Miniprotein binders against Ferredoxin--NADP reductase. Designs and how they scored, part 4

Target 1, 346 residues: Ferredoxin--NADP reductase, of Oenococcus oeni (q04hb6)
Amino acid sequence: MDNEIFDIAIIGAGPAGLFAQFYAGLRELKTALIEATPRIGGQITALYPEKTILDVAGFLGISGRDLVNELKLQTDLVDSKTFLNSEVTNLKKIASHFEIEINHHASFLAKSVIIASGNGSFSPRKIDVPGSSEAEQSGMLTYLLPGLSEVADKDFAVVGGGNTAVDYAVELIDHDCHVSLIHRRDNFRAMESSVTKLKNSRRTNFLTPMKITGLSPKKEKLEIELQSVPDGAVKRVSVDRLIGGFGFTASSRTINQWEEFPEQFNQGFLTNEAQMTSIAGIFAIGDASIYPGKSDLIATAFGEAPTAINQAVNYFDPDRGGPQHSTSLNKKEVFKHDRIKSRYNS

## First folded at step 11 (miniprotein)

Design e5 (from d2 with Y21R R25W)
Fold by ESMFold2, look of step 12:
Structure e5 (fold): chain B 346 residues (1-346), chain A 81 residues (1-81)
Amino acid sequence: as target 1 above (346 residues)
Amino acid sequence: SEKVTIRFEADSPEALEKALREILWRALELGGEVYFEFEGNELYIEVEGVPKEVLERIAELAEKIARELGIKVKIRIKEEK
């Protein structure tokens, strides 16, 4: 990581950052995509994975989860580096480059920086009971829905009482799974229609009011120890997977700690028409960017990403020239990818 | 260990997301620890790990955000053992 120099460091792996990484790869730039959490997708995977989004160009309705998957497929077409579990803890100028410090220990250099995430990182609240670490390491405990192809008739448990848990349970029964929904209260604080759908499904088993007191991964199944809230009675169930559907936590570790911290306005970094911040060579896109006329849409962020990439190139390497259109790159390695070839067969 | 709990209510998920971003940014800037969860048409937020006067500032901000967005809010500052 030390002495490695990237053309562009992209901070945040939400939709804007993912598309910026893809576009930079089409420009054959050396990029680092840096994400503080263990997963890509940013706010859309954390807040609205099941929300149907109607105003993403080219899609007649797409869920947040599916949108992130399509963006991942695009990034898979290019050769780039992604650093998960990597919090940017400082940004400073060294000669004509920026030094990006990761997790207070490692660092690398980049010629320019694109900020594609808001302040702070957030992650799902974790279950902390005996056996939970082992269950998570085995893959039997997760905090996001898995890919839902070919999951019919699998036994899931979902724990939580808000929108995340109920939406996960609804999605699972819609894919013919069996779901045990675990909550410490009889009442769910979720959309009434979703709760009613679960109550009307023979595939839903309500385990309420109960709390999880232990997890034991076995060879084929995860054993969940439950305790009845009213009387303390113990019950055990076996499932293929447990999904935590709690809310999210965030803490202030690196807020306003960077040596190169651009000017903010209304919780965003003020940017000009080049998506450049108050610091030359540092750009912002998506939710990190604010400017007159900004629309808070994914579609807007997708336009901002190529602008920021091309303007970063103008900043550090003006001899490279302006943007290239993807249709002019027919002989590039990306057009030989099996996924693109299979789409041409339709 | 004092905390502020904030419940925004709106028909629009977009309004709730905007409220979350504003509270999250300010609470993190002031050194707070934040938990949030979407519950039906409500957004639940807890902020802790800061002095009571900071929690009161966050509560005042939450009221301002609710007025500016035209949405409902309930706020409690709670002592928890």
Scores: ipSAE 0.526, ipTM 0.861, lowest interface PAE 1.1, mean pLDDT 84
Fold by OpenDDE base, look of step 12:
Structure e5 (fold): chain B 346 residues (1-346), chain A 81 residues (1-81)
Amino acid sequence: as target 1 above (346 residues)
Amino acid sequence: SEKVTIRFEADSPEALEKALREILWRALELGGEVYFEFEGNELYIEVEGVPKEVLERIAELAEKIARELGIKVKIRIKEEK
């Protein structure tokens, strides 16, 4: 990885981290957003994507998914790098900057760090069978839906029996995919309407009651070995991609192993009025931040993000000057991507 | 490794989410690892990586939450022999 020093490393791609990334981009900061999971949106995506959020300023009501999408669209307006599947396994101060270790193998360098990890990382539960690691490395096994623009007529397998798997299957068939739905039981515990939609679809093949026993990546297809739960009979199917549709795992253990470990209260880091932790140059926002009188709201996290970014700038470059108001920003210079210019220039 | 399994059942998805949030917060505070999955009108949670005494406390919390929300709960503590 190029010895690139970022101005700011943001840990966690929840709503706080996403907005921090956007605001950092508005200030033309070299920013890395580092996310442990393959998904952005944090708790919103994991817990309540379909719920209407009423307490975000400027919205009469917005779904969790839509809010994450809007936040993502904002980040696409600015020049920033996002690193998914990157669990921060260590944080270390080196001279005048920080080293952020990811997945015990790679590292980022940053002048400042903003912790936006919420209450922990939510990672999809992984399939642990022979060949699963190889399949994941090849991209034939994923735990997220791919971009849906180019999936028409592809053969997918989805494994799971809860809302996640059923929702994935529904979304795939709505985009003209073929789906093999694998579950250890004949009965799915999901929304009845969604299950009925799958049952009525000619694009859905139910592989139940079956379990995956092995994966074999081939050149163009993933071979899935299945075992019948009742009788142990073996079946093999070939698909373009397997999607793991299990629930999520949450852990705080990784943060507790950092060499630079800020003072904590409960599950958050103690922060001052600058959103700075007990360690100079490390900030925390959103549910990762605790201070007296804090309201645990997304709206509060959105206010904390600019504060942390501005104070980070003051920390590593005190001569750069104060924040500019967004109204004074030349939109043409700040927004690098042409596709979105058309929506804001009208 | 010892684990506790918690299954909430409610007609309201909001009740299940509230239950999840409270269990997650407590389990993570106590240094546990949590698995969860929504299953229609049910929420399944596993907590592991903590001593049996802590698992019992989480179980008690789950019962309390269920009572407060007026929802059903099934709890099982499994000891790995």
Scores: ipSAE 0.471, ipTM 0.819, lowest interface PAE 0.7, mean pLDDT 86

## First folded at step 13 (miniprotein)

Design g1 (from e2 with D11W S12D)
Fold by OpenDDE base, look of step 17:
Structure g1 (fold): chain B 346 residues (1-346), chain A 81 residues (1-81)
Amino acid sequence: as target 1 above (346 residues)
Amino acid sequence: SEKVTIRFEAWDPEALEKALWEILRRALYLGGEVYFEFEGNELYIEVEGVPKEVLERIAELAEKIARELGIKVKIRIKEEK
């Protein structure tokens, strides 16, 4: 158990948490970002990776994916630790700090906590068939679209029948991929225009009504075993990658089990002007926070993050002083990674 | 395990999104697990992991939301034997 005491533990790697991590880094705080899922970006990554966000300051529209990528790049500039696949299963106050339990077996220690969990943890509904775990581990099975800049002429399979699967298929064919669309029914419950686009595309192969019964990762291809729903006939297809498009699950059960549970209103943690919860030293930002007059915007969350960080500092180290203006920061001292020196020094 | 299935139908996608968020907030607060998928002009939601009484409250909420938004809703409580 790393006896390391963090200045701040940030729970949730959504937009709010990512920006909080960056800002904490600018303040040279020892920070842990703790995320339950294997991915950063929270709801944006889960629900809106390809949607254009128009109401974030400084961007004339930015995709959800690109926004998360930019936020990640910022965090890479600062010395901070990110812990993925780390579900906070308990939060406990111990003397003057907090113990954050991870996955029922590990723990972190922090002087303060910022809850940036949004409205809960979002996870794609997974395919559970023989070979699915191996396929996911190999990267041949995913539940989000890959970077599409270099995917032309690749053979994808997409499984699902709602907007998620259909949207994935549309995006893939728009990038000159071949798509095998797998669904247990002939009829898709998706936007009609999107379905029509797929039907009119020579790049779309419909494998309906079929279900996946097994996956076999090979050296270069994923073999998918399919079964016809009406007659049980078996078919096998080989693709470069399978994308699961079944929709998403959300849960907050784990948060509700915390020993230190701040007061909530309408499923958000009540916060004051300092973004502090009912428990001193525990802050909340983004969709995890609620206060009178709050706007539920990413832009608002970005404003709340610095407030929470600065107030956390005031809580655990009142003598450290106020934030410095970013313009006064020595970039060479704050930005430890060499890769960014080349882009900003040109 | 018991679950409630909620299907909203609306031509306005914003109405469906509003419905989703209201159900999500309530269900998550109550310790439920929520599955959801947009299906064209429909939103499909499953809530599970809570007592039957809570599922019934979520169903009532869904009906209320539908009335307030002026959209259609189909609700089923399934007992998985």
Scores: ipSAE 0.477, ipTM 0.827, lowest interface PAE 0.6, mean pLDDT 87
Fold by ESMFold2, look of step 17:
Structure g1 (fold): chain B 346 residues (1-346), chain A 81 residues (1-81)
Amino acid sequence: as target 1 above (346 residues)
Amino acid sequence: SEKVTIRFEAWDPEALEKALWEILRRALYLGGEVYFEFEGNELYIEVEGVPKEVLERIAELAEKIARELGIKVKIRIKEEK
């Protein structure tokens, strides 16, 4: 994220943020969608992917997974950028722009900001040892199971003792990887059948009871320093990648640490009719915003998104003019999509 | 300065997910920080960052949730130093 300047930075890739990204793309705006976790969809895909949602306008019932998939199809129609595993750790005003700090390290500029992260954010519990930040930024430490074609012939380490770590390890051995499974205890609190499968596999190396005390990314491999829990003995292993399989933390947004921190009421950012917060150029939508008469529904957030986008444009580029109908915004590319084309050729 | 730990156990994973969401909604509304992990047929939850009186209210909510869903729960309030 060099010296690139975005029109709008959208923080949070739940349904509200995804729709905002799509609408901004119809307005041909340069947007950055920023998500702290490894995946889009927010709390819905993390916790309730199969639950049927009855009150999303235009759908006669839709699962959380399917809703996010449909929103992704929309964002695929527009030219936009999405940054996963990217926690916004500071927001400050620099001249006429906002500087958005990512993961305490990288930053970029945007002319305006939309907060769409909801009432709280889920993030994986991350390992914090010497070298962990460098390992994560190199891509050798992740918290997401990679695509199956990308795992062939690699040596993995997985750290954790619950369902996530064990499920990751099972998936990797099923796809011809060798896996070192690291945990502070000799037993795992996971599905018994999965643990048994790992114990019966020649591809699994149990490194227990051990804890990670350091990480050192090298040219080809990640070096992991381990310490035996009972006696403190040190061991080192070398792997292609380390995957953290811990649980999740959730909080009522730690945004309070930002230099530009808008006023809140009842755990939401106070917004006016333009969805603008107490700080000019910073907007909030979905569960992040609160105002008299607010309903905390996905349907409401979908209406708030275009309002916030259009008002952000009025803020940083008032000469661009007001909103246009979708049929005039990006007709050439959108109307070529197979599902859309079929409606006009019936 | 203290935390509550909550461990639900159920054969039905949807019951555990419902219990999680109920705890999250209340704890986050009250300004708490939550850690959670699914561990076999159990759901482990920690809530901290709020006064002891709030932790006690969350513990009472967890017992109510367990009764309403017909699932097991173990709850402990710990003091951290």
Scores: ipSAE 0.504, ipTM 0.858, lowest interface PAE 1.3, mean pLDDT 83

Design g5
Fold by ESMFold2, look of step 13:
Structure g5 (fold): chain B 346 residues (1-346), chain A 99 residues (1-99)
Amino acid sequence: as target 1 above (346 residues)
Amino acid sequence: SEKVIIVFEADSPEALEKALWEILRRALYLGGEVYFEFEGNELYIEVEGVPKEVLERIKELAEKIARELGIKVIIVIADSPEELEKALRKIEEIAKKFG
């Protein structure tokens, strides 16, 4: 991010942000989609990927995972930039632009901003043992699943005993990994069917009841020091990666520190009919926005996204003109026909 | 620092989600930090970083949510690490009785 200038910066890659990015592509805008976590999809992919959602128009029920996949397919049709692992730590106005600070250091400029992340940022609880900071810096300790196309035959450890850890372990064995599941107790507080699946797999090694007492990143592997809870016996294992599978921490403190911080009510940014906040050029959609009569639904956010995009254009480029129907956009040829046909032929 | 620990139990994931969002809405507005984890049919919540008087109001909210949704709740305000350990042990024993 070398002070590149975008038309619109979209903060948050949940369903609202993803749809806003797609619609911005229909308007041929230069956009940056900024997400604090390693993945798109927001709360749905983090917490409830298998939840069936009944109230998204056009679907007779769709899982959270499938909804995010469909939104990703839409964003793949447009030329867009996505910045993962990128927490917006400050937002300030510089001349006619906004400077968006990432991770306290890097920055870039945008002509307008759409806040599409809900109030509160969800972060996984961290492991705190000797060597854990170094392990995390090396990339060998993480708290979210990696991209699953690159993990086959790797040796993972997962630590935790609730739904998150067990779900991580299940996903990894389903992608041909070997998994050591570490927990301080022999019982897991997770869905029995998932635990049974792990017990029946030759790819699962249960290291229970044990706790992690130290981490030592080596050049290519992570050494994990374990201590047996009943008798204190020490054991060491070596894995490619360790994933922490604990719960989540939520706080709104970082966003409350922005120099350009719009007016809030009831944890949402107040917006007008244009989805504009109290600060000209800054818009809010989805769970980030509040206005009289607001319903906190994905369906509502999908309607808010085009409004915010079109009004952002009116803000920074009022001579550009208004929105057009997608059938009228065939003269612009934003999409190749074979991309669309390929989607429906497979 | 002082914490409130809230454990909701329900067979309905939707009820637990609703309870989570109502607690988050109030606790985050008041500047609190919230930890949560779904554990089978239970939702575990810790709230901290606010005065005890605010923790007591969050406790009252959790009780109201449980009554309105018809779900079970256990709530403890822990003033020390020892009280936290005692509360967690008590909650685990109750979970075993329901499992």
Scores: ipSAE 0.480, ipTM 0.815, lowest interface PAE 1.2, mean pLDDT 83
Fold by OpenDDE base, look of step 13:
Structure g5 (fold): chain B 346 residues (1-346), chain A 99 residues (1-99)
Amino acid sequence: as target 1 above (346 residues)
Amino acid sequence: SEKVIIVFEADSPEALEKALWEILRRALYLGGEVYFEFEGNELYIEVEGVPKEVLERIKELAEKIARELGIKVIIVIADSPEELEKALRKIEEIAKKFG
C-alpha cells in the first residue's frame, strides 16, 4: 500500500462521513473515506432508504435514498478517495500520525481521524455455502443491486424472504429482468403489494421452499444448487447474477478492539466543542459522537462535520489558516471534475 | 452460540423502526451482534455474541419497548442451534396467528 499519508481519515460513509468528506474536499485536504460495507449511506441506506426525512435543513422532505445520493453527488465534486469494503479493525497512534488498519491486513496513515461510524457497522448478511466466496469475488454474487441501465433481459436470482429480497426482485422486474426468487418458505414476509406484484409478473419465478446449497461460477453464468426443504430434492439453476437479500447485521465489536479507543458514554464517543474525542487528533461526529445537549439528528451531524474538519486542520496544521467561506472559494480550483463546470459555470 | 430472537409486529413502520433502534442501541452497546430484517408488518431481530444474562436483559428491553409502543412482540432465547430451530418453528407458528 502506497506510503500515502492522508490529512484526514474518515471512518464511516454515513451521512456524517459523506458530508465530512465533501467539506474536507472543499478545504483541499487529502482525505480517505473508509467504509466497512460495500455501500455508502450508513443507516439511511440500510434502514431508511424510502423513508421521508423532514428535519434536514433545505428540504421540505427528502427520502433517505435521495439524501444519500445528493451527498454522494457532493463528494463527487471534490478530490477524495473512498475505500469501501474496508472495515477499520484497528486504530493506532504512531508518532505524529495514526495508523488505520483495515480488514486485518492493510493500513492507512493519517494525520487525523474522524469517526463517523454511527451506532455501528451495518453489513448485509452473507450467504455461506460452497462456492460463495468465489462467486462474490467474481461479482456473480452480490448483496447490492447492480446498475440497472443495462440489465434488461438478464437473468437474476434473489435469495431471501423479507423486504430486502422482495424489493430487489421488484426493482429488477421493473427493469425488465427475469428474477428467480429463492426462499426457504412459500410465504414471503414482505409488503403485500410488492409480493402481489411479483406473483402477478411473468418475469418472476418462485423457487420455494428451497435453500441454496452451493454456487458454481461458470464463464458467463452462475450455477446455483438448490435443495428442496421438504424433500431434499436437488435442483440447479443458472443465472447471470445472484443477489443476497437477507437483511443486515450490525456490530460494534471491531471498534471496541481498537488500540486507540476514545472514551465512550453509552454508544457514543465523548467529544468536546471541537468534536475532539479524549484522544487528541481523533474526532467523532454524528451518532458516533456524544456530548451534553446533543440532538441525535442528521442535521446536527452536518453541523458537526465542518467543526471536526476545521479542528482537525488546526490539530495537524495550525498554520494553514481558518476555514474559507464557500462563497469565497474558487470553484474552478476546488471542483476538479468537469461535471460541476456545467452546473456552476452557467 | 446463544441468541435471542425478537419479532415485533406493528401496523406502523415507524413503530418498528423505533423498536429496532432501541434494541440496536442497547445490544450494540453491550457488545452484541444484531441481525435484523424488516418483513412487512414484522421486524425480525437476532442478537448474539453476549452472555445469556445480557440476552435476558435484551429480552426484558424488548418486552418493555413493545408495551411502550403498544405493539406485539415474540421473544425466544435459544442456547443451541437445535433450540434455535425449535424457536424459529415456534415463531413461525405464532406469526401465523398474528395474521
Scores: ipSAE 0.448, ipTM 0.771, lowest interface PAE 0.7, mean pLDDT 86

## First folded at step 14 (miniprotein)

Design h4
Fold by ESMFold2, look of step 16:
Parts: C-alpha cells; sequence; structure tokens
Structure h4 (fold): chain B 346 residues (1-346), chain A 94 residues (1-94)
C-alpha cells in the first residue's frame, strides 16, 4: 500500500468527473481521478466527439470533443492526480476512510468517493504463472505505473507487446528508471516512434523473445524466471517491480463485488439531495446517479458535481467551511490564464 | 458451446478506435443477454490498431452459425459507421 490519502476519489473521467475534479481543486482538495480506459472524456470522446451539444449552459453549441478539451483545460489548472487504464475493483471502508483497489492489486485511501462512471467495468489481463499471486500481494507485480516521483535508478520490468507496455516503458525511462522490456516476440505492435526511442536508450534492456515462467518475491527484489522462446533456455533477472501491460477484459457475467456497493435502481445508484448514496461518504453524479426528477443531461451533472464535492467536505471535514464562489479565489492563477484574459478582452 | 471472434480495427484517429471499442462492448453485451449466454471482451491498443477478442459462452451448438454471422456483421457495421478498416477472424470451440 502507498499510504497516500486523498480527500476525494472520483471514479470516471467523463464530463461529470472532470468538472468535479476541477471544482474540488478550487476547494483546494487532494483528488484522484480514476478512469478505466486510456483516455479522458468517456463515451463523448469515444462515441460522438463531433456531435454538437446544444444544452450545455454558456455555450451556443459545442462539440463533444471541444467540451472535453475545455474541461481538460480546467483540470490542468488544479493540482490533482489522474489514473488512466485503472479499473476500481474493490471499495472497502477502513475506519474513517475508503480503500480503493485498482486493477485487483494497487490500492490507496480516500476520505470520500464520488462515482461518476457509467455501467461496465474493466479488469487488466493478469499474469498467471507460479508465484504471480504472491508477487501481486507483495506489491512487486502491478498493472499500472506507480507514482513517478523518486523512482530514478529503480529497476523495472514491463511485460507485453502493445501500446500499453511500450508506453509504460517510455514513461519509466523518461523518469531515469532502468527498464527490462519482456515480450514473447522480437517485434512489438506499438507506435514505431516509441519503440525506436526505447531501442536508442541505454536504460532499456530488451528481453525478447522470452516469456515469464515464474515469479519469486525476495527480500528487496522480485526474481523473474524467463524462458527463451526459440530454445527454452532459462534466464533469471531481478527487478524492483514488474508491470503487466496485456490489455483489459470486460464481462457480461461480472457482478460488481465491491465490499461497499451502494444500492442501485435501473443500474444507477440511488442518491438523495446531497448526491449521497446509501453509503455515507460515497456520492454519485451524472449517469451514475438516479433520483426522483433526475434529468440525464450534462447540464444536470455539472450542477450535481459541486453539490457532491461540498457535501463530501461536510462529511469528512465539516469545520472547513461552506462552498466558496469562484470570484473569491482571486489568489488562484486562473484569472491570469491566457484563455481567460482573451475571453474577457473580447 | 463457445464462440471466439477476433476483430482488428485500424484507424489513424485514436478517438475512432475508442469509439469502435465502446460500440463492440455495448453491442456484444446486448447480444449475450439476448442469447442467454455470457460474453467476455478482451482488448488492447496496438499502434494504430485496436485488437479485440469477443468470447461468447453458453450458446447452443445449432445456433453457432447464426452467432458467427451476427458477430461478423456487428464488426463490419461498426467499421462502416466509423469509416475505418476491419479484419475479422472466427474460431469456434466446443
Amino acid sequence: as target 1 above (346 residues)
Amino acid sequence: SKVKVTIRFEADSPEALEKALWEILRRALYLAEELGGEVEVYFEFEGNELYIEVEITGVPEEALKEVLERIAELAEKIARELGIKVKIRIKVEK
């Protein structure tokens, strides 16, 4: 466990989640934005990026792509963490906090949770070899990048042959890590520029064509047993961490088995006027929430986000004070942003 | 019975590939509910391609041909709607 504690964990990076992240930043809250797919924007980015949306207040029409871009500009102004390719696989109450499990292996704590995701869940494809369960329980085997502060000179292994594995390796060498990239073939099915960057780096060790046949967590290192694909020769390497990059699965037979799973109706979480679910400290907004009189609009979700954020603060820190109007935050750099200056001067 | 279909979309736009993924997920889950079976979807982004495996289980043996045709048509329809390339490979397992 990293022992990092967030004020609010926001599950889902569609418009509702993005705006909640920005508003929480205006309240100076520490947030984690968690998204199961490789990109923010959710269904809008995926399904109708060019569709004009007429009912977002303040815009005389805006495309789905432009809406997400504007929301991203807002989130870029606040200090928050975004975890892409990250499926929430369990939610557990621990004392006064929630433990949020990501991809069946990593976890962190939050004082409150906002569910801003639609239906469906993704799980990473797992490594299944002798010792893999023990390696995952120890934290030496993961399926997402760690926090990248203070990782310089650590030895990582990354396994996989697609964009996820290659992108992980690139990010690690950009933070001065040493990376062993393991794949069963000599060729990678990834962006050529990224593969070329790895080949030109002295920090990259290609272990191909090889497959992992066993994992043994030791005192400070993870021992990886490898087998050469052409001839079966065995090789062993030691690394600080192994990261799996094999893609994701989703299943119709999957029943969400979070330990803290709020009451649902028609696949939405029932919420009250505070956007709180049946579980104190867990809120839902946007498509995730259902209540009498709910309109399923982006405009409604944008109103729900500040309500949920402010009520989450009231839940975990009632002495912090009520909501602040954005104009009272002049000490923030947002008034000096070039886009804001141009808009006011036009 | 079990049906496994591999689908490979290709596009220069990451947004188009993400849209293809969501369409496959939505339509495959609906197909599983209609047939009384289960579906599992695996995906991975590979360069400018999206690799997808759709696995449907619990389908009667006599319905296998129809299931194969519906999955192939689904993937081709998505490719046409998005204006992107697709390749499909089908494997039936008992």
Scores: ipSAE 0.417, ipTM 0.763, lowest interface PAE 2.0, mean pLDDT 81
Fold by OpenDDE base, look of step 14:
Structure h4 (fold): chain B 346 residues (1-346), chain A 94 residues (1-94)
Amino acid sequence: as target 1 above (346 residues)
Amino acid sequence: SKVKVTIRFEADSPEALEKALWEILRRALYLAEELGGEVEVYFEFEGNELYIEVEITGVPEEALKEVLERIAELAEKIARELGIKVKIRIKVEK
């Protein structure tokens, strides 16, 4: 990795981290957004992409997915680097900088750190059947939706019976995919409207009540062996990809053993009015932060992000002028990417 | 010894279910740390329900009763505070 020293390393690509990345970009800071998972959006993407959020300022209501998309589009306006699949495994102070170790093998250097990791990392619950590991290694079994730009007319299978599986199936059919929805019961425990949408879709095939008993990755297709729950009858189906939608796991094993570990209370990092932790130069925002009177809201996290960024600047460059009002920013200079200029210049 | 607690919350408000999730996660993870065990929490939203499985391993045998009681009390407390329904099932595996 280039001996590049970042002004700020932001840990976690949830709503708080995404907005922090954007705001840092408005201040022309060299930032690294570091995310453990292959996706941005944090808890929103993981837990409730289809839920309507009502308590974010400026929106009458916005879906979790749409909010993440808007935040992403915002970050695309600024010069920023995002590193996915990068779990922060250590945080160390080295002289006047921080070394952020990722995946036990690489590191970033930063003048300051903003922890935006929320309440921890969630991992999809994995399917454990013969061939599952091979299918996962081949990319034919995933636990996340693929890029949806090129999925039209592909055959997917989704396995699960809760919101996760149903939401995945809905998203796939909305992108003109064919979906085989596999569940061990005929009844889904999901949002009724979503289940109804799937039932009314010609693109949805219900494979219920069935369980997966094996996976066989082939050259172009994944063969799924299914067993009927009531009679044990075996069925085989072939799909382009299988998506596991069993929900998520959190583990205490994922508690970061950092050399520089800020003080915590109830698993949140204690922060002051500057959003600074017990370690100078390390800040926390959103659900990663705890202080008296905090409201655990996305709206609050959006207020905390600028505070942390501004205070980080004060920490590593106290002679740097204060933040400019966004209204005084030259949009042409700050927004480097042409595609979105049309939306913000109108 | 492994303790598995299954919690089902039922609420008309998704926000209430989310709050319940976070409270369980935060406290379950803390309890494991306190007792020197490992905690794994599985969760899934199921319409107007939240399904949670809390698995605790590596806890001293003497602490098993305390773990069970604390998790159950926590879930009930959360349900009362949020005005939502809760169902709890406990399984101890030796």
Scores: ipSAE 0.468, ipTM 0.808, lowest interface PAE 0.7, mean pLDDT 85

